VH-VL binders against q0aze0. Designs and how they scored, part 376

Target 1, 268 residues: q0aze0
Amino acid sequence: MKIILVNNRFKENTEKKAQEIAGQLSALNVEVIIDNGLDEPYAGTVDFIMVLGGDGTMLRAARRYGQRAIPVLGVNMGTVGFLSNIEINELAEYLPLILREEYSLEARMMLEVAVFQQQSLLTRVFCLNELLLRSNSPRMLSFALEISGQKLEPYRGDGLIVSTTTGSTAYSLSAGGPIADPQLDAFIVTPVASHIINKRPLVVSPEREISLHLLEEREAIIGIDGQIKMDFGAENRVLIKRAPHPLLMVNLKAKPFFTSIDRSLQRQ
Short names: E, the ipSAE of ESMFold2; O, the ipSAE of OpenDDE; V2, 0.75 times the mean of E and O plus 0.25 times the DockQ between their complexes.

## First folded at step 18 (VH-VL)

Design GG24 (framework fv_bermekimab; at its last look DockQ between E and O 0.89; V2 from the best seeds 0.80)
Fold by OpenDDE, look of step 18:
Structure GG24 (fold): chain C 268 residues (1-268), chain A 123 residues (1-123), chain B 107 residues (1-107)
Amino acid sequence: as target 1 above (268 residues)
Amino acid sequence: QVQLVESGGGVVQPGRSLRLSCTASGFTFSSYGVHWVRQAPGKGLEWVAAISYEGSNKYYAESVKGRFTISRDNSKNILFLQMDSLRLEDTAVYYCAKDRIYYSKAFYGMDVWGQGTLVTFSS
Amino acid sequence: DIQMTQSPSSVSASVGDRVTITCRASQGIKSWLAWYQQKPGKAPKLLIYAASSLQSGVPSRFSGSGSGSDFTLTISSLQPEDFATYYCQQDNFRPLTFGGGTKVEHK
């Protein structure tokens, strides 16, 4: 077995724990690679990914490795979030199950986000939570939303979020989007401070494609999972579709999503 | 520089056929939907037809449906309008125009136009 | 088909005048309306899209407003180069349709 440990390079405790776990796994004849903020994702084949940290670390791991259809386990290290399955102090207990591959998998839909400039692909990213388009100035944006070739009413406001159901409890929620069952595949399109009062979020089939572009020359940015940021102007387009592969999240411990919503949201 | 150049216009007899061409340069032709728009002498603009950037979707005005065929050759950067069963009311300058937005199956206005090619009929 | 009705069909104005052209759609077209300028013997030029979005290089004296079925093009202070014919066009529905045009002439 070969395992990647993904930790947060900005959190020393996660790095130290990664080294410790790597030692333990090596003693069990498991090959270990530590991704402590590698410049590029590890390119070799692996059997399992263990994420040490919080939701942010999981999002980064998902973007880096999610397209490979590798089981990904979130191990919480004292943070609040939705994406970890077990606590770090539980790892020793569940390690035998991991090594014997005695766990269930939960498939989470990811976004494929492609950003273009005059037909040139600037970047293509697979992300777990959301794509954000927002103004980079005090002025509202005017932008077009297209869904499967259908033109909606032009949006005017601070921005727009296109989220997965996993991401429904992230920034989309703060913007007034619905809480979605993470076992459901769908896009959630949530306006950010729309000029139209009480503009409703859209729940869109994962089979459709979504595109955004500005209708005026304005300063805007694209944000992905709150971690990637890039300038977005009138010459740019973003195309969003369901990623070809879901993130395979390891389920070692049952976590009732709906009964834990209040607790988790209260802590954020 | 972005440019569209129409050709193929001329004098024709009613009931005959004519094929117009529009050659694109200065931009990625295959990325844009394109249109034919015509203008009768001294009259307004009339949308004639459109074709998606990949050529899979074609749309026509009712006045030309069944008679005109829009097509494109992305490898050669050429737009075509095959006009069959021509009528006197088809007399016009025919413009080709590109859509503003690339990689869209919808249309978002026409930002670049050709100079036009005139189609008239023999008296 | 969506009928686009422009008014007036022609307007006589002087340099410096405020000129207003209206366009009405037979049904709601959201904001998917374009304004074009055409000078004699020339191809149309796109001025405004999405009802109010001024295209690059177009003078700020041009402005557009409206949504649904009623739209307006305004030239705040007419310049000599603005004497031309103006057309509205909707692309919310297929077939795409143009208004009848408004000719802005010298008084």
Scores: ipSAE 0.866, ipTM 0.928, lowest interface PAE 0.7, mean pLDDT 95
Fold by ESMFold2, look of step 18:
Structure GG24 (fold): chain C 268 residues (1-268), chain A 123 residues (1-123), chain B 107 residues (1-107)
Amino acid sequence: as target 1 above (268 residues)
Amino acid sequence: QVQLVESGGGVVQPGRSLRLSCTASGFTFSSYGVHWVRQAPGKGLEWVAAISYEGSNKYYAESVKGRFTISRDNSKNILFLQMDSLRLEDTAVYYCAKDRIYYSKAFYGMDVWGQGTLVTFSS
Amino acid sequence: DIQMTQSPSSVSASVGDRVTITCRASQGIKSWLAWYQQKPGKAPKLLIYAASSLQSGVPSRFSGSGSGSDFTLTISSLQPEDFATYYCQQDNFRPLTFGGGTKVEHK
């Protein structure tokens, strides 16, 4: 059995705990690959991914491994979030179930984001929470949103968020978007400081294709899961679709979304 | 040097057919929607037809629907307008034009135009 | 189909004048309106798209405004090269439709 153990090298307690857990797993004849964020993603075949930390570490794991259809378990190490299933002090209790593959899976939609420069594909990335388009100057943006070939009224403002339902509790919420049940598949389109009075958040079928481009030359950026940043200008266009594979989140312990929602929001 | 060049215009008899061509160069033709627009002598502009970048969506003005067929050959960078059952009111200069936005299922303005090709009738 | 009505049909003006041309759609087209300039014997040239966005290379004396069904093109200080015919076109609905044109002539 081969497991990737994902941690954040800048959180010292997760690094120490990751080494400890890797030792315990090795003693059980489990092959462990540690991904602390320094190196390229492990390219070989693995059976399971264990994420030690908060939502940010899970986001990185989802981007790196989410399209591989590998079970991913979130293990919370003190910071309350939306993406962990068990606490670190419960790991020993659940480890036999993990090793016997006795767990259920919860599918979470991901975004496929393709950014173009003058018709050429610049990059393709997958994300769990959201794409953000925002101004990178004092001037507001003027931009077009197209949903499956249908042009909406042009947007004017600071930007736009296209998120998954999992991402509804992240930046989209701060910008005024709804909290969505992560069991739903949908896009949530949330304006950022829109000057257009009719621009309310939209909930859009996951079968739609979404695209964005600027209507005037402005300095803008694209942000992905709050962790990747790239410049975006008048020669760029971004296309957003449902990713080919959802993130497969391991469910070992019942953690009803609605029961935990206030505590998770209080912690970020 | 983005360029569109029309050809195939000429003098025709009513009820006959004519095929116009538009050859594109200096840009990635297969990434953009393209249009036909006509202008009768001394008159205004009339949008005629458009086709999406991959060729799957075709749209026509009511005045030409059922008589004209738009098509494209992305391997040769050519746009076509097949004009059947021609009428005297089809007398015009015919322009081809490129839409400004690539990989779109919609149209956002025609930023590059050809010089036009004239279609007229013999009396 | 969306009817586009331009006014005036012509305007006589001098270099330096402010010129305003209006365009009305028969129903709402959001802000999806373009303006074109055409000189005799030549193809049209895109000036403005999305009601108010200037096409690359177009002088800043040209501006567009409006949304819904009423739109204007303004030339803040007419130059000799601006004598031409101007057309609006909606691109919100298919089929796309042009206005009837406005000829700007030297007084």
Scores: ipSAE 0.690, ipTM 0.871, lowest interface PAE 1.4, mean pLDDT 91
ESMFold2 (binder alone), look of step 18: mean pLDDT 94; pTM 0.955

Design GG25 (framework fv_bermekimab; at its last look DockQ between E and O 0.80; V2 from the best seeds 0.00; counts 0 for: pae E 3.2 > 2)
Fold by OpenDDE, look of step 18:
Structure GG25 (fold): chain C 268 residues (1-268), chain A 123 residues (1-123), chain B 107 residues (1-107)
Amino acid sequence: as target 1 above (268 residues)
Amino acid sequence: QVQLVESGGGVVQPGRSLRLSCTASGFTFSSYGVHWVRQAPGKGLEWVAAISYEGSNKYYAESVKGRFTISRDNSKNILFLQMDSLRLEDTAVYYCAKDRIYYSKAFFGMDVWGQGTLVTFSS
Amino acid sequence: DIQMTQSPSSVSASVGDRVTITCRASQGIKSWLAWYQQKPGKAPKLLIYAASSLQSGVPSRFSGSGSGSDFTLTISSLQPEDFATYYCQQDNYRPLTFGGGTKVEHK
């Protein structure tokens, strides 16, 4: 077995724990690679990914490795979030199950986000939570939303979020989006401070494609999972579709989503 | 420089056929939907047809449906309008125009136009 | 089909005048309306899209407003180069349709 440990390079405790766990796994004849903020994702084949940290670390791991259809386990290290399955102090207990591959998998839809400039692909990213388009100035944006070739009413406001159901409890929620069952595949399109009062979020089939572009020359940015940021102008377009592969999240411990929502959201 | 150049216009007899061409340069032709728009002498603009950037979807005005065929060759950067069963009311300058937005299955205005090619009829 | 009713069909104006052109759609077209300028013997030029979005290089004296079915093009201070014919066009529905045009002429 070969395992990647993904930790947060900005959190020393996660790095230290990664080294410790790597030692333990090596003693069990498991090959270990530590991704402590590698410049590039590890390119070799692996059997399992263990994420040490919080939701942010999981999002990064998902973007880096999610397209490979590898089981990904979130191990919480004292943070609040939705994406970890077990606590770090539980790892020793569940390690035998991991090594014997005695766990269930939950498929989470990811976004494929492609950003273009004059037909040139600037970046293509697979992300777990959301794509954000927002103004980079005090002025509102005017932008077009196209869904499977259908033109909606032009949006006017601070921005727009296109989220997965997993991401429904992230920034989309703060913007007034619905809480979605993470076992459901769908896009959630949530306006950010729309000029139209009480403009409703859209729940869109994962089979459709979404595109955004500005209708005026304005300063805007694209944000992905709150971690990637890039300038976005009138010459740019973003195309969003369901990623070809879901993130395979490991379930070692049952976590009832709906009964834990209040607790988790209250802590955030 | 972005440019569209129409050709193929001329004098034709009613009931005959004519094929117009529009050659694109200065931009990625295959990324844009394109249109034919015509203008009769001394009259207004009339949308004639459009084709998606892939060429898979074609749309026509009712006045030309069944008679005109829009097509494109993305490998050669050429737009075509095959006009069959021509009528006197088809007399016009025919413009080709590109859509504003690339990689769209919808239309978002026409930002670049050709100079036009005139189609007239012999008496 | 969506009928675009443009008014007036012609307007006589002088340099410096405020010129207003109206376009009405037979149905709601959201904001998917374009304004074009055409000078004699020339191809149309796109001025405004999405009802109010001024295109690059177009003077700020041009402005557009409206949504739904009623739209307006305004030239705040007419310049000599603005004498031309103007057309509105909707692309919310297929077939795409143009207004009848408004000719802005010298008084």
Scores: ipSAE 0.870, ipTM 0.930, lowest interface PAE 0.7, mean pLDDT 95
Fold by ESMFold2, look of step 18:
Structure GG25 (fold): chain C 268 residues (1-268), chain A 123 residues (1-123), chain B 107 residues (1-107)
Amino acid sequence: as target 1 above (268 residues)
Amino acid sequence: QVQLVESGGGVVQPGRSLRLSCTASGFTFSSYGVHWVRQAPGKGLEWVAAISYEGSNKYYAESVKGRFTISRDNSKNILFLQMDSLRLEDTAVYYCAKDRIYYSKAFFGMDVWGQGTLVTFSS
Amino acid sequence: DIQMTQSPSSVSASVGDRVTITCRASQGIKSWLAWYQQKPGKAPKLLIYAASSLQSGVPSRFSGSGSGSDFTLTISSLQPEDFATYYCQQDNYRPLTFGGGTKVEHK
């Protein structure tokens, strides 16, 4: 059995704990690859991914491995978030079930994001929470939103968020979007500080193709899961659709989403 | 260097067929929607048809629907207009035009135009 | 079909004049209107898209305004090369439709 341990190299206790867990697994003849974010994602075949840390570490794991149809377990190491399943002090209790593959999987929709300059693909990334388009200057943006060939009235304001349902409790919520059941597949399109009255958040079928481009030259950025940033200008276009594969989240311990909403949001 | 060139115009008889071609160069043809627009002698512009960048969506003016067929061959960078059941009111210069926005199934303005090809009737 | 009513049908003007051309849609088209310039024997040239956005390479003396159903193209100081016919076109609804044109000509 081969697994990847994902940790955050900027948090010393997670790196040390990852080494301890790797030692325990090696003693059980499990081959372990540690991914602390420094190197390129491991390209070989693996059976399981264990994420040690909070929601931010899970977001990175999802971007790196989410399209490979590998079970991903979130193990919380401190602050309770939306994406962990078990606590680190519970790992020993659940480890036998992991090794026997006695768990269920929850599928979480991801975004596929393609950014172009003119007609050249600059980058293609996958994300679990959201894409943000925002102004990078005091001036507002004027931009076009297209949903499957349907043009909305032009937007004017600070930007726009295109979120998954999983991302509905992240930036989209702060910008006025709804909390969505993460078991639903949908886009949530939330304006950021719109100066056009009655631009409301939209909930959009996951079968739609969403695109954005600026209508005038402005300094803007595209943000991915709050962790990747890239410049965006009048020569660029971004195309967003449902990723080919969902993130497969391991469910060992029931995590009732609705009864925990307020407690989880206080972290933010 | 970005260029569209129409061909296939000429003199036809009413009720006959004609096929126009538009050859693209200097840009990535398969990334853009393309249009046919016509202009009768001494008259204004009339939009005729458009096709999405991958060819899956085709749109027609009511005056030509059922008689004209738009298509594209992205491997050869050619846009086509098959014109069947031609009528006298189809006499015009036919332009092909590129939409300005890439990878879009909507239309945001026609930023590059060919020089046009004339279709007329023998009477 | 959306009818685009363009006014005036012609304008007699001199170099240096401010020229305004109006375009009205038969129903709301949001801000999805384009303006084109056409000189005799030539293909049209895109000037303005999305009602007010200037196409690359078009002089800043051209500007567009409006939203909904009423739109204006303005040439702030007419130049000799601006004598031409101007067309509006809506691109919100299919079929796309042009206005009848406005010919700007020497006095």
Scores: ipSAE 0.508, ipTM 0.816, lowest interface PAE 3.2, mean pLDDT 91
ESMFold2 (binder alone), look of step 18: mean pLDDT 94; pTM 0.956

Design GG26 (framework fv_bermekimab; at its last look DockQ between E and O 0.81; V2 from the best seeds 0.77)
Fold by ESMFold2, look of step 18:
Structure GG26 (fold): chain C 268 residues (1-268), chain A 123 residues (1-123), chain B 107 residues (1-107)
Amino acid sequence: as target 1 above (268 residues)
Amino acid sequence: QVQLVESGGGVVQPGRSLRLSCTASGFTFSSYGVHWVRQAPGKGLEWVAVISYEGSNKYYAESVKGRFTISRDNSKNILFLQMDSLRLEDTAVYYCAKDRIYYSKAFYGMDVWGQGTLVTFSS
Amino acid sequence: DIQMTQSPSSVSASVGDRVTITCRASQGIKSWLAWYQQKPGKAPKLLIYAASSLQSGVPSRFSGSGSGSDFTLTISSLQPEDFATYYCQQDNYRPLTFGGGTKVEHK
């Protein structure tokens, strides 16, 4: 069995704990690849991914490995978020079930994001929460939103968020978007400080293709999961689709979304 | 630098067929939607057809639907209009025009136009 | 099909005049309207897209406004090269449709 152990080397105790867990797994004849974010993602065959940390560490793991259809377990090491399943002090208890593959999986839709500059692909990334388009100056943006070849009224404002349902509790929520059941597949399109009347959040079928471009010269930024940032201008377009594969989240301990939602929001 | 050049116009008989071509240069043809627009002598502009950048979506004015076929060869940078069952009311200068936005299945304005090719009729 | 009605059909004007052309759509088209200029014997030239966005290389004396069904092209101070025919076109719906044109001619 080969496991990738994803951690954040800048969090207190995560590096030490990752080494400790790697040692325990090695003693059980499990090959362990540690991914602390410094090296390229491991390219070889892997059976399981264990994420030690909070939602931010899970977002990085999802971007790196989410398209490989590998089970991903979130292990909380302190602050409870939305993406962990078990606590670090419970890992020893659940480890036999992990090794025997006695768990269920919950599929979480991801975005495929392609950013272009003058017809050239600048980058293609996959993300779990959202793409943000926002102004990078005091002036508001004027931009076009296209959904499956259908043009909406142009947007004017600070920006726009295109989120998954998993991302509905992240920046989209702060911008006025709805909380969505993460078991739904959908895009949530949430305007940021729109000056156009009746620009409300939209919930959009996951089969749609979404694109954005500026209607006037302005300095803007594209943000991905709050962790990747790139400049965006009048020569750019971004295309967004449902990613080919969902993130496969391991479920070892029942954590009903609606029962725990208030506790999770209070801790974020 | 960016240009479109129409060809294939001429004098035809009603009920016959004609194929117009539009050759593109100076830009990445395969990234843009391309339109046909016509103008009868002394009259206004009439939109005729459009084809998406990848060639999968085609739309026609009602007046030509079922008679005209738009197509493109992205490897040769050529747009075509096959005009069948021609009628006297099809008399016009035919322009091809590039949509301004790349990799889009919608249309945002025609920013580059050809010079036009004349189609007219005699018995 | 969306019908686009332009007014007036023609305008007689002098250099320096403010010229206003209107365009009305038979149904709401959001802000998805373009304006074109055409001189005799020449292909049309895009002036304005998305109702109010100025195409590159177009002088700032041209401006567009409106949304929904009613749109306006304004030339703030007419220049000799602005004598031409102007067309609006909606690009919200397929098929795309042009207005009938407005000829701006020398008084």
Scores: ipSAE 0.667, ipTM 0.864, lowest interface PAE 1.6, mean pLDDT 91
Fold by OpenDDE, look of step 18:
Structure GG26 (fold): chain C 268 residues (1-268), chain A 123 residues (1-123), chain B 107 residues (1-107)
Amino acid sequence: as target 1 above (268 residues)
Amino acid sequence: QVQLVESGGGVVQPGRSLRLSCTASGFTFSSYGVHWVRQAPGKGLEWVAVISYEGSNKYYAESVKGRFTISRDNSKNILFLQMDSLRLEDTAVYYCAKDRIYYSKAFYGMDVWGQGTLVTFSS
Amino acid sequence: DIQMTQSPSSVSASVGDRVTITCRASQGIKSWLAWYQQKPGKAPKLLIYAASSLQSGVPSRFSGSGSGSDFTLTISSLQPEDFATYYCQQDNYRPLTFGGGTKVEHK
């Protein structure tokens, strides 16, 4: 068995714990790779991914490795979030199950985000939470939303979020989007400070494709999972699809999503 | 320099066929939907047809349905309009124009036009 | 099909004048309206898209407004080079349709 440990490169305690866990796993004849901020994702094959940290670390791990269809376990290390399954102090208890592959998997839809400039692909990213288009100035954006080739009314506002159901409890929620069952596959399209009062968010089938482009010469930014940022102008387009592979999240311990929403949100 | 150049126009007899061509340069032709628009002498603009960037979707004005066929060769950067069963009312300057937005099956205005090619009929 | 009605069909104006052209769609087309300028013997030029989005290189004296079915093109201060025919066009529905045009002429 080969396991990759993904820790938070900005938190030393997660790195130390990763080293400790690596030692323990090595003693059990498990090969371990630690990704604490590698320039490139580890290219070798692995059987299991363990994420040590919070939701941010999980999002990063998902972007780096989610397309490989590898089980990913979130291990919370003192943070509040929705993406960890067990606590670090529980790891010893569940480690035998992990090694015996006695766990269930929950498939979470990811976004495939492609950003273009004059037909050139600038970047293609798989992400777990959302794509954000936002104005880079106090002025509102005017942009086109296209869903499966259908033109909606031009949007005017600060921006737009295209989120997975997993991401529904992230920035989309703050922008007034609905809370979605993470077991449901769907896009959530949430306006950010729309010029139209009470502009409603859209729940869109994962089978459809979404595209965005500016209708005016304005400066905007694209944000991905709150971690990737890039400039976005009139020459750019973003195309969003369901990722071809879901993130396979390991479920060692049942977590009641809906009954824990209030608790989790209050702690954030 | 983005450019479209129409060709193939001329004098034709009613009921005959004519094939127009539009050659694109200065941009990635295969990434854009392309339109035909015509203008009768002294008259307004009339949309004729559009073809998606991949060539999979084609749409026509009712006035030309069943008679005109739009097509493209992306490998050669050429747009075509096959005009069959031509009528006197088809007399016009025919323009080709690219859609504003790349990689879209929707349409967002025409930002680059050719200078047109004239189709007339013999008396 | 969506019918686009422009008014007036022609307008006589002088340099410096404010010129307003109206375009009405037979039904709602959201904001998917374009304005084109055409000079004699030339191909049309795209001025405005999405009802109000000025295209690159187009002077700021041109502006567009409206949504739904009623749209307006305004030239705040007519310049000598602005004498031309203007067309509106919708692309919310297929087939795409143009207005009848408005000729801006010298007074």
Scores: ipSAE 0.857, ipTM 0.921, lowest interface PAE 0.7, mean pLDDT 95
ESMFold2 (binder alone), look of step 18: mean pLDDT 92; pTM 0.948

